# Miniprotein binders against Heme oxygenase 1, chloroplastic (HO1): the designs that were tried, part 8

Target 1, 212 residues: Heme oxygenase 1, chloroplastic (HO1), of Arabidopsis thaliana (Mouse-ear cress) (o48782)
Amino acid sequence: SKGFVEEMRFVAMRLHTKDQAKEGEKETKSIEERPVAKWEPTVEGYLRFLVDSKLVYDTLELIIQDSNFPTYAEFKNTGLERAEKLSTDLEWFKEQGYEIPEPTAPGKTYSQYLKELAEKDPQAFICHFYNIYFAHSAGGRMIGRKVAERILDNKELEFYKWDGELSQLLQNVREKLNKVAEEWTREEKNHCLEETEKSFKYSGEILRLILS

## First folded at step 2 (miniprotein)

Design g9 (from U2 with E22L R25Y Q29L K83F E87L R90W E94I)
Fold by ESMFold2-Fast, scan of step 2:
Structure g9 (fold): chain B 212 residues (1-212), chain A 102 residues (1-102)
Amino acid sequence: as target 1 above (212 residues)
Amino acid sequence: SPEEIRKELEKILQELDEAIKLMEYVLELLDKLGDSEAARKVQELIDRLTELLKRLEEAIKEFEKTGDPSILERAKELVEEAFRIMLEAWQILIEVKRELES
């Protein structure tokens, strides 16, 4: 029992295993035999994923950066910020001759939902903040690197690089999250945890753009 | 270049370290769920990941002495093995969750 972040990790991990089992049932469990033939990513789909991801990160980071609300202000300048890194990557794609698409429905819908939560539901907003950044630093990073290996000649995108030691940046944010949550009631903590499933739904819709 | 190879090896070492930490967390979850057999299997996987990390550290030291680029290919094989082990751990966790939900 090392604070609230441990509870957030536990809920996220349990939901991840459920989502993974459900997808296995629908896609048939033999997909591992020829994964490239079953779910080949495209550059166009990956660009839609990156653009929609950037809209979400722009929204989160602007809300936090402009906030004087103590709960949000605590998370300024964490080093986990992704919007500028994604901007650099999208400029690289443009230099390679690709047309950068406009944001699509998954990114627009999630961005709008995050704006609403930021004003009316801080505990739910923090749930999304945690899951977006921490999922990216783990599973999202691994998926992104595999896609780049297959369709970008092993180009290492700025989206998967951090200025400083990632483990230390993540630890600093965990400590801030635990401190913020110390002032929450049990009901507020439970409300935050309950929001995890929606976080997985919205993030999953954006991730699926890689295959579109 | 030698410097580019060093950076790639350091990145791979970081990925292995992160995988070990994640598996230790999975072990903690399984202990709380009371599945001692699944916990034992995950501990075995952690031990294998830890051994791979040591082998990668040794490969990096060898590269510092020799400059041999073939070490990069060996490092890649170690990372691929680590990913296979991590997939096994996830499968165990999924199976435990199914049992509890039924």
Scores: ipSAE 0.000, ipTM 0.134, lowest interface PAE 14.9, mean pLDDT 73

Design h10 (from T2 with R10E Q11L E14Y E18L K37E Q44W R47L K51Y)
Fold by ESMFold2-Fast, scan of step 2:
Structure h10 (fold): chain B 212 residues (1-212), chain A 90 residues (1-90)
Amino acid sequence: as target 1 above (212 residues)
Amino acid sequence: SPEELKEAIELVEYLLKLLEKAIQEFRETGDPRYLEEARELMEWAELILDYVKELLRKLGDEEAAQKVEEKIKELREKLEEIKKRLEEIS
């Protein structure tokens, strides 16, 4: 009676714990786990993070919206879409007098990888889809609040707001993912789970831009 | 496998530490987002404990199985204590 999402959660948490257990691999840890006293975000670094994040979300959401592929079609209009929210936030930064940077290597590399996976590797693509949205809805929100406290005078960005109850939106996506995964073989499910490390690598590279 | 079982137990211990931290942050700030984080961490800890039970059923080493059962009991008691505190503050 257990759905595939439970396995995805377990693998993500286990990989996170494994990264924590590795001594001397400081760069594999998320920003959230670092001592707050040593966390020195800049507006410029945060803008690089937001721009690269938007490139990734633009890519994900365009692939999903334009897809006739059954695996992807189920995930249209989830309420988790972030690209439009990020567009609004970047316009606000322009109004405040900031110059919006061009996308950098972390965002461009991840976006290209997602395009490649979407065409030839649906199970791997769905792994990234899940981890990107669910990581943002959990740890990403806490990061956003801490950044706002430090450098934005507690401005709450649209990027961290959802239309409706977030818990319900996430539950709807979990149910859809469990349904989609019912048609997968054990090997296809395992392949999806194996992509978790790469999702952590690419997302981590973008998160580190906050401190750049 | 024994290694997988050990990893799952360590993951539960880690999640319980994060859960305590989230509850403390909520008490200090009043920010409901920490309360949401605590609820999610609680669900994950419960999920992984159920998974540990399944792994235990496959363990052929009776001595190791007994030690794991004692550890699971300890972790479940701690989780239930935290759950009661979370219900009182939500």
Scores: ipSAE 0.011, ipTM 0.275, lowest interface PAE 9.2, mean pLDDT 79

Design h11 (from T2 with R10Y E13L E14L K17W E20L K21D K78L)
Fold by ESMFold2-Fast, scan of step 2:
Structure h11 (fold): chain B 212 residues (1-212), chain A 90 residues (1-90)
Amino acid sequence: as target 1 above (212 residues)
Amino acid sequence: SPEELKEAIYQVLLLLWELLDAIQEFRETGDPRYLEKARELMEQAERILDKVKELLRKLGDEEAAQKVEEKIKELRELLEEIKKRLEEIS
């Protein structure tokens, strides 16, 4: 009944154990863990983040729409789609006089990796799908608020708005994930869980563009 | 056997799932029954982890045993982290 989603939460918690937090403090901290007061964001860095994010969402949402595997079709029209929202925001930046950069390596690399997984490895692809949307809906959203306070005069971007109750949209996706995972073998479920570390790595590389 | 080992590991994952659910129910309701359920589930998970250690000692393939031991160590570290959080909220 609760299914596979709780195992995904288990793996996420493992990656955020006390040992992982200590390692981050020694060498590298995720942007989400750093005191926002120490952040020095620029509009140019933020635009790099938004453009690379849009490339990833464009790729992700096209893959789902094309539905190479029946499992992908379950995740159409979730209400979490971000590409159109980001298009609107980038148009607003153009209207403000900013030049929109070309995608950079973090976005290009992740987009290409997602395309490769989508053709060959549906369990791994669904891991990235879940973590990308859920990370944005939680930690990414809070970061967006703080960046807006610092450099956008509190402008609320469309990227951080949803049509409907966000909690319900997220719950609907969790239920769909549990449903599709019912047919997976233990090995397929484990493979999906193992991919979580890569999803955090790639998403983190894009998120760090805010400070670039 | 490898099949028994896989079953034991799967049982630990299921217990950790139930444990997280019990903790969340406690946070939402404040009902001490969920906190007690969480403690019971932790004890069950610890017993199965001990069984996994015994099964590993019966394996002849030291490379396979070592790789599984690394996974079990990660599960044990997570279990200790969950135990610490339970102490903090109780």
Scores: ipSAE 0.000, ipTM 0.131, lowest interface PAE 15.6, mean pLDDT 74

Design h12 (from T2 with R39Y E43L E46A D50F K73L R76I E80W K83L)
Fold by ESMFold2-Fast, scan of step 2:
Structure h12 (fold): chain B 212 residues (1-212), chain A 90 residues (1-90)
Amino acid sequence: as target 1 above (212 residues)
Amino acid sequence: SPEELKEAIRQVEELLKELEKAIQEFRETGDPRYLEKAYELMLQAARILFKVKELLRKLGDEEAAQKVEEKILELIEKLWEILKRLEEIS
């Protein structure tokens, strides 16, 4: 099941190659030329990241929990839910004397896009669902640990804790995704795969808030 | 041409070296910009590999196609291993 999910990602890259060969890749050069300054997180930047992340998780998790649509219903109570954990962390920051900022454009934009996809484009929505939770496991914990080492006196946030073994929770979700995707047409699968690049763009904008 | 295929493979090998550097910088700093760079480099490498694979199928040269296909599969395997390592870093 993990192999299938990984294969789907490489199929998406092949489809994007065909699309972009007709138009050229300006974005790739811009990313490669991006200045990489020294990493110096701040508590204020980290709070913007956590607040915008919470908005996205709130949106994602409410859509799933309230849905009677069979595809979405499969992903209820995965154990990966982050919104409540983030609420706990933000209360801790308040207790430390920090002012919690309002959500910013990256979080608001992605949240709104997810709402639109959930209503009109279920395959794209599930692509974003997968990528959001699995991006957290593809470096998110490392980022959290490094931030804690540098600015939080090694405080472990609830955002990086799970009830149960994370590897098993992730595997359960991969299996559910593979099962759900078996019912999709080739076109629906391709569309889901094509959304992967947008997922990286939106998630990346939120991650960059740590540096703000 | 054979020169074009060789150049494409060389480009992928360069991208994989840049990818390993980005991952190493991410591990040392925790800077999410290196993580973003790693995914972009992976995407670039995959695009080239699948484009080359498609061109080889179109050309139908059995011996040359088989040799390059073996190299492509090797590089795809290396990308899988890198992706797995990146997930485990978390």
Scores: ipSAE 0.017, ipTM 0.364, lowest interface PAE 7.2, mean pLDDT 76

Design h13 (from T2 with E13L K17F E20I K71L E74Y K78W E81L)
Fold by ESMFold2-Fast, scan of step 2:
Structure h13 (fold): chain B 212 residues (1-212), chain A 90 residues (1-90)
Amino acid sequence: as target 1 above (212 residues)
Amino acid sequence: SPEELKEAIRQVLELLFELIKAIQEFRETGDPRYLEKARELMEQAERILDKVKELLRKLGDEEAAQKVEELIKYLREWLELIKKRLEEIS
């Protein structure tokens, strides 16, 4: 009864613990492995992170919402959608007197890559979809809490809130991914797993913006 | 042999040290990657403890082997709790 999601979890963990030294992005490694409590974020860097993240979520959610392709259509209205929540948060920052930056290269590059994958490589696209939402729901949420403690006077951003029980929303998506993957060949599943390294690279480049 | 037993015990102690570090990192960061590392370390410790148990039996120390068996049962219970926690946060 072991589903494909369990294989994705194993690959992500192995890449992080055993193969991380072989990654080209050593600066990203220092940030991802660094205890969040020791980070010294700035509001400006955090805004760059939020804006670039929103560009990525806008791209993912628009592709899925507009798709008639069965594999993508399965993931409509998961409850994990983040773009609208980020819009609300960025409006709050404007109300506090902050200038919202334009998207930067990490967000623009990842967004363009996701658009290309959506057209040509559905298994790779779904790999990024899974890793983006699940990383945010786990480690990203802890990062958000610590950043709020350090620079936002414990303001709870909408980006880290879900309508309904997060554990149930995540489980629903895992079940949908397992069902979609049942139709994939072993080669297609392996291709999806192999794409995990790129998801770490692109997400890590955006995460580094917190310290920029 | 006594030297094999000593080496197996050394390996278990190293795994326990890394396990404590992983749990502390999880408590500090909430990052599920550290819980997943703890799971892997516990599974490795279970395998080495089973080897320790067999070596103790070969040396004629059935009482010590039985105590290691109880430790393995306890470790399995903790492993199940970690797996349940990973399901809740991942």
Scores: ipSAE 0.000, ipTM 0.136, lowest interface PAE 17.4, mean pLDDT 80

Design h14 (from T2 with Q11F E18L E25L K37Y Q44W R47M K51L)
Fold by ESMFold2-Fast, scan of step 2:
Structure h14 (fold): chain B 212 residues (1-212), chain A 90 residues (1-90)
Amino acid sequence: as target 1 above (212 residues)
Amino acid sequence: SPEELKEAIRFVEELLKLLEKAIQLFRETGDPRYLEYARELMEWAEMILDLVKELLRKLGDEEAAQKVEEKIKELREKLEEIKKRLEEIS
């Protein structure tokens, strides 16, 4: 007997056990022509990753910040917001002499999808909100550490720093999600859970840019 | 910190789900892009588990450290089985 966040985890365990939902055949993919035998990040690829990530966070955070819809308004000022931190980091790269690229297809596609969900499908939108921030706060941060070690002389970007205890910020968001989900129907909860795989597909496409 | 490590472990679990799906889609379609994506996901999962293990060494809570270490072992075993299957399918 646990809250909705534990149900989100349980759904991941079910994705492979029985019948599969329709596959995301119409997914937009990055160019994958070159084989990746080893994980070899480049500064250019990392900048593409950061720029596309910023587009997604700008979109997500603007939707939440400007919303008077109760479900979205609950998630204002979580302390997890990344857009401003990414702006600072991109300015640092510019000061180091790097050219900041334009957003690429993975970021543009995900940003547009999030805008559509926010208007039409709040439960699906919240699924993406949760997975984006929680993936970054855990696995994304650790990948960032490895990138810094390999190509940035161990520079710790603002993207991986939080004001306050990260574990507390994440727990506060989990509690807010559980509270919001208490008012959802079983159908709405299931719909949110069904978006989990798609959230990781879109995020994974952006993450793959590190190697591009 | 134990909570952050647990969240990293959950992220690896999700990567493994995507990895299994990429392999299945490769088997169904024959599209080599799924095979390359699976290899990338596998590399990322291994890297995260290595980093989690490294950070675990600095954790003072012995009980929490043991739980995370057991989960890392389980995930590495799954990842190794998936790696074998990737090698067998081309």
Scores: ipSAE 0.000, ipTM 0.240, lowest interface PAE 12.6, mean pLDDT 76

Design h2 (from T2 with R39E E40L E43M Q44E R47W D50F K51E E54D K73Y R76L)
Fold by ESMFold2-Fast, scan of step 2:
Structure h2 (fold): chain B 212 residues (1-212), chain A 90 residues (1-90)
Amino acid sequence: as target 1 above (212 residues)
Amino acid sequence: SPEELKEAIRQVEELLKELEKAIQEFRETGDPRYLEKAELLMMEAEWILFEVKDLLRKLGDEEAAQKVEEKIYELLEKLEEIKKRLEEIS
């Protein structure tokens, strides 16, 4: 009854909670004495985030679209693809007079790592595929709304829009992931789950660019 | 099935508590990772509630379905209030 995607979900939640709790342990308990951190995105920082994100999505989507490997081929045309949406948004920023930055280290490092995994470690690659799309789909719209409210005069970027019902698109991908993972050994499934920490590390570095 | 239903609802209630914690952590730190976690928790809660509602419809017991539907509606209403609060955080 319980598919592998449910295990991926629980591991991601557990590791996310553990990572945040561990960061709290490094600080003094006196939250009452500490001023509240301000959420102050800049357009320049947000552009760095969007450009690095686009590099990652370009890499991921090209690997999937060009693949004849059955495991990867299952995930063609999911409706979750983000690269073209980001291209449209970056053109809008150019029209507003902004200079589009070159990709930075977080995006370049993650893109290169994904290329390496795609060739030699399919289970790890699928872990990143899942976490990249599901993290953006789950948290991205709220981040997008908050950024738009603060610095874009409430403009809705294409990056946060999907063609079709998002919940259905995500469910279709979950079913495909469960089916693909049925062929995996317990060790291969555990290897995939263990890769979750790295997906959080790389994605987190890119997210922090919003504040840069 | 009744025990599985109770456990699913308990999971949603637990997710809502973790969601409140993530919101508070965002207020304290300004770290976008907490916003991402909050949205992920909201989507998980919605998905579980959707699955529960679909299962009840398939079981065909309209009287039991009505009672659980009321509980599902209550939880969805709580989730909607939390979403509204997140949008208003400045």
Scores: ipSAE 0.007, ipTM 0.295, lowest interface PAE 8.7, mean pLDDT 77

Design h3 (from T2 with Q11E E18Y Q44L R47W D50L K51F E54L K58E)
Fold by ESMFold2-Fast, scan of step 2:
Structure h3 (fold): chain B 212 residues (1-212), chain A 90 residues (1-90)
Amino acid sequence: as target 1 above (212 residues)
Amino acid sequence: SPEELKEAIREVEELLKYLEKAIQEFRETGDPRYLEKARELMELAEWILLFVKLLLRELGDEEAAQKVEEKIKELREKLEEIKKRLEEIS
């Protein structure tokens, strides 16, 4: 199939790349040495990214699932939940022989911040909820595909799969957000919007773990 | 940080130079290994540009963000031109 052919191509390219780094230059000396790959993803870095991401999703999903506060309760069982999917993926990595790392500072820091916001700043908390899930469904998926192409032989992780039509799940959440925000003042809405930059900062710190 | 994103941009610029070298080596030798190298470099450059674009939103400095975004656009246009040439000779 096309998938198998593509897998064969990636395996061949990886072997050829390793051969080039080890022997090719010594054999011919006509091929310029490859630049140092500071920006290349590694499996170990990706595992740090997945583990820290799971800590954040665990935190969000537990807060929402356990809440009787109407604003948070509205977002139970959206279909966007990622923690269980990530648990499945991490188990697969164990089966492949990888050691699963402990959570690192980016994930721990963001998780703690989300817990604090959930208690004292619902509008800010909802901003992070929105940006985390919606960024994952767009840019996160693109990163996931590129990582799979480069280091996982196109393995499709559960983290990038949804039960049902993603577009419909996202639309349902948008409708719930609009409903919840109807009760907010202009200042509360503005506060929620202002929190977006912090969401991108924290998510960016976790994204950089792919290169660690 | 703006410095980190600028460093990534410089890495992409360097990769594009190696990509051009790989294409030239293929033209001179006909060795398909250079086409494979060109593909690898192309994919890495695309990965870095995607990664930088997603991190762009973490910047609070609108002027710094705009400069990085303009550079990403410039590099993507160059990459697309090289990609078309690579498809024509493959």
Scores: ipSAE 0.125, ipTM 0.547, lowest interface PAE 5.0, mean pLDDT 79

Design h4 (from T2 with E43Y R47E D50E E70L K73M R76L E77W E80F K84D)
Fold by ESMFold2-Fast, scan of step 2:
Structure h4 (fold): chain B 212 residues (1-212), chain A 90 residues (1-90)
Amino acid sequence: as target 1 above (212 residues)
Amino acid sequence: SPEELKEAIRQVEELLKELEKAIQEFRETGDPRYLEKARELMYQAEEILEKVKELLRKLGDEEAAQKVELKIMELLWKLFEIKDRLEEIS
């Protein structure tokens, strides 16, 4: 019952609150030295976020879909796939008259890193797979709602919709993660957990594009 | 243990609701006492979320953990959103 996913969850939550505490420190710094900054998303910044996110999801989903490696093949057709839904959303923005930007450095860098990990470091790759999909399923939705309220007249993007019950889809993935981790050594599990910081770094760089 | 976890989560939800009310009251009145109340409520919510994490560490039920994990992540992101709004109105 207490599989490896529990350890992944605790590491992710610990890092999330550490980042949250640092935001509080920035608040104090702002009062003392610099002008108060506001969270002001733009449509152009949001499009950069969506395009770079799509590049990352395209990379993850193609690697998994095309893989004969048992660890990766386990995660085919999870229902969490985001690339096609993002394609639909970007087409809608184009129909509304927006120019779709080319991918930028955050997305390109993360996509390239994921390709390298998939070939050379399966435990690290699975860490990124877990954190990307699970963070999007909770925190990503909250950010999406806030953006929609501010700049999209509460438009519901396909990026934040799933076919079927999200809870069930996530549970199926947790069971598969626990299964593939059963054969990992303690060192391989620890290596996977240590990669979580990189996952937050790369995802954070893409998330910050909303404010660009 | 599972009941303690659910109760702690419920406490965080209630604190976040009170935090939203304090922010709305500040927007309506301009009274800085509501900002001070919001800051205190935010601190309390963070403390109880730490307790939630400790309780969850001891929980072995995967089905219960699944629903709780999604709820905890959503609450953490709500707290981030509220912090942003407090910064904007301060």
Scores: ipSAE 0.000, ipTM 0.230, lowest interface PAE 11.8, mean pLDDT 77

Design h5 (from T2 with K17Y K73E E74L R76L E77W E80L E81F K84L)
Fold by ESMFold2-Fast, scan of step 2:
Structure h5 (fold): chain B 212 residues (1-212), chain A 90 residues (1-90)
Amino acid sequence: as target 1 above (212 residues)
Amino acid sequence: SPEELKEAIRQVEELLYELEKAIQEFRETGDPRYLEKARELMEQAERILDKVKELLRKLGDEEAAQKVEEKIELLLWKLLFIKLRLEEIS
């Protein structure tokens, strides 16, 4: 008899590839007329991804840190926070001689949407919070390793490191989510689940920056 | 059953390996037949992943579901990353 987190997990698993396949089908039409090319990630594209990701994490973590709203305050100091780790990584890229780009549209759009949800729609906001951190702790790590293999001489960025046992940090967040969702109506829970598709769309747009 | 779930997960892993190989062959040769093979392997991987999700739901075993959650999420993200790369080179 697990709580609401189980429902969130199964919705995410069900929608993960199907939503992205729809988006991919639209994009392949424009690629059809392009020259045949080997896929080679660039440091510039990866920096756009990291900068836009940092903007999203800065927004998410500041909202939670500054909140007196019980639902959000529950998620302070989870150990999953990424903004400071990303700051360290971006400083390393500067030391390597790279220019750090300004945030781009995917990051700015998602950050703005998260601010709006935090004020008006707590259930939707928590959906994005859950999917952002849990996706990064799983699939994001694999993507990071593949990018590092291609362009960073296998350097492991701070973005993919945690202070403590990751499995325990994730379990603590699941327990807190089940606790806050216990007060929600069925309609509020369903609304939270319905936001999963938007979280995949926004996160997917940022992820595509690696290929830019 | 737990055995069916394990087998389905292994099938996805095998398909993803073959998919990466087909993409690499395309990058090396430029031969569109490898893109065609990659797209077909991608479709197969998506179908088996849907079966993995269905088996996990039917199993109903919370402990078994929790144990394989990380593996399934990693496979889903790996598949998404491969799809994005395939779109870029198509």
Scores: ipSAE 0.013, ipTM 0.265, lowest interface PAE 8.4, mean pLDDT 78

Design h6 (from T2 with E7L R10M Q11E E13L E14W K17F K21D K71E K78Y)
Fold by ESMFold2-Fast, scan of step 2:
Structure h6 (fold): chain B 212 residues (1-212), chain A 90 residues (1-90)
Amino acid sequence: as target 1 above (212 residues)
Amino acid sequence: SPEELKLAIMEVLWLLFELEDAIQEFRETGDPRYLEKARELMEQAERILDKVKELLRKLGDEEAAQKVEEEIKELREYLEEIKKRLEEIS
């Protein structure tokens, strides 16, 4: 065994593959029969995605940064933090003359849910912490980056840059997660794993703002 | 239709990015389940690209069709690059 993180990866892998297969199957079956989202992503839609993402990262990172709870304190200053990078990007959009929108329902709902979990359900909170950073740092970020390249004349946003080697930053966090989880019961570990589907739901709702 | 085409392209992009993630996870862990996931994602991406090609033939706007053809070509080239990497690590 390589620790609890391997179980988290396995559940995320299986569940995400299953959701993607179901969505692809639905798309393949109904592609000529049902209306879909607008063809052309807009800067406005992308800004809604960035603003709601920043609200979620602000919430997650502030909870971790201000915590004296040992489980959360382990994850301070991981190098994966995105809120400040997003702040820099949003300032660039202001400089280009864009109006920054107010946060919308997907970001507000997820932010509030994370606050509730942080106080009452540490195992579930850690599930969201893991999936938010690891999904963004690997597969999920590429959709956002590709869309940004298309609509922003190949502008390279700070949101997709890390200080140092991303693989090493991720590995350091995996090691800390494994250590934290060593003290959890089987029931607590299972509870954490069960929360994975909800993390996909909330993250997916925010990603779809790109199409709004 | 243009709306269906956009959704299909976004789905292919999602699958290709998940495919890269699966390959990276396999490199880090050596776990064959990630290799199996990568193959499944590859097959899904190919099926949707074939569907996109079919939808593209139904477009009446030649200029819009050309832009999508270029995007599909880029996605297919990306898929072939990933397929080559997957063969290297298999």
Scores: ipSAE 0.013, ipTM 0.274, lowest interface PAE 7.3, mean pLDDT 77

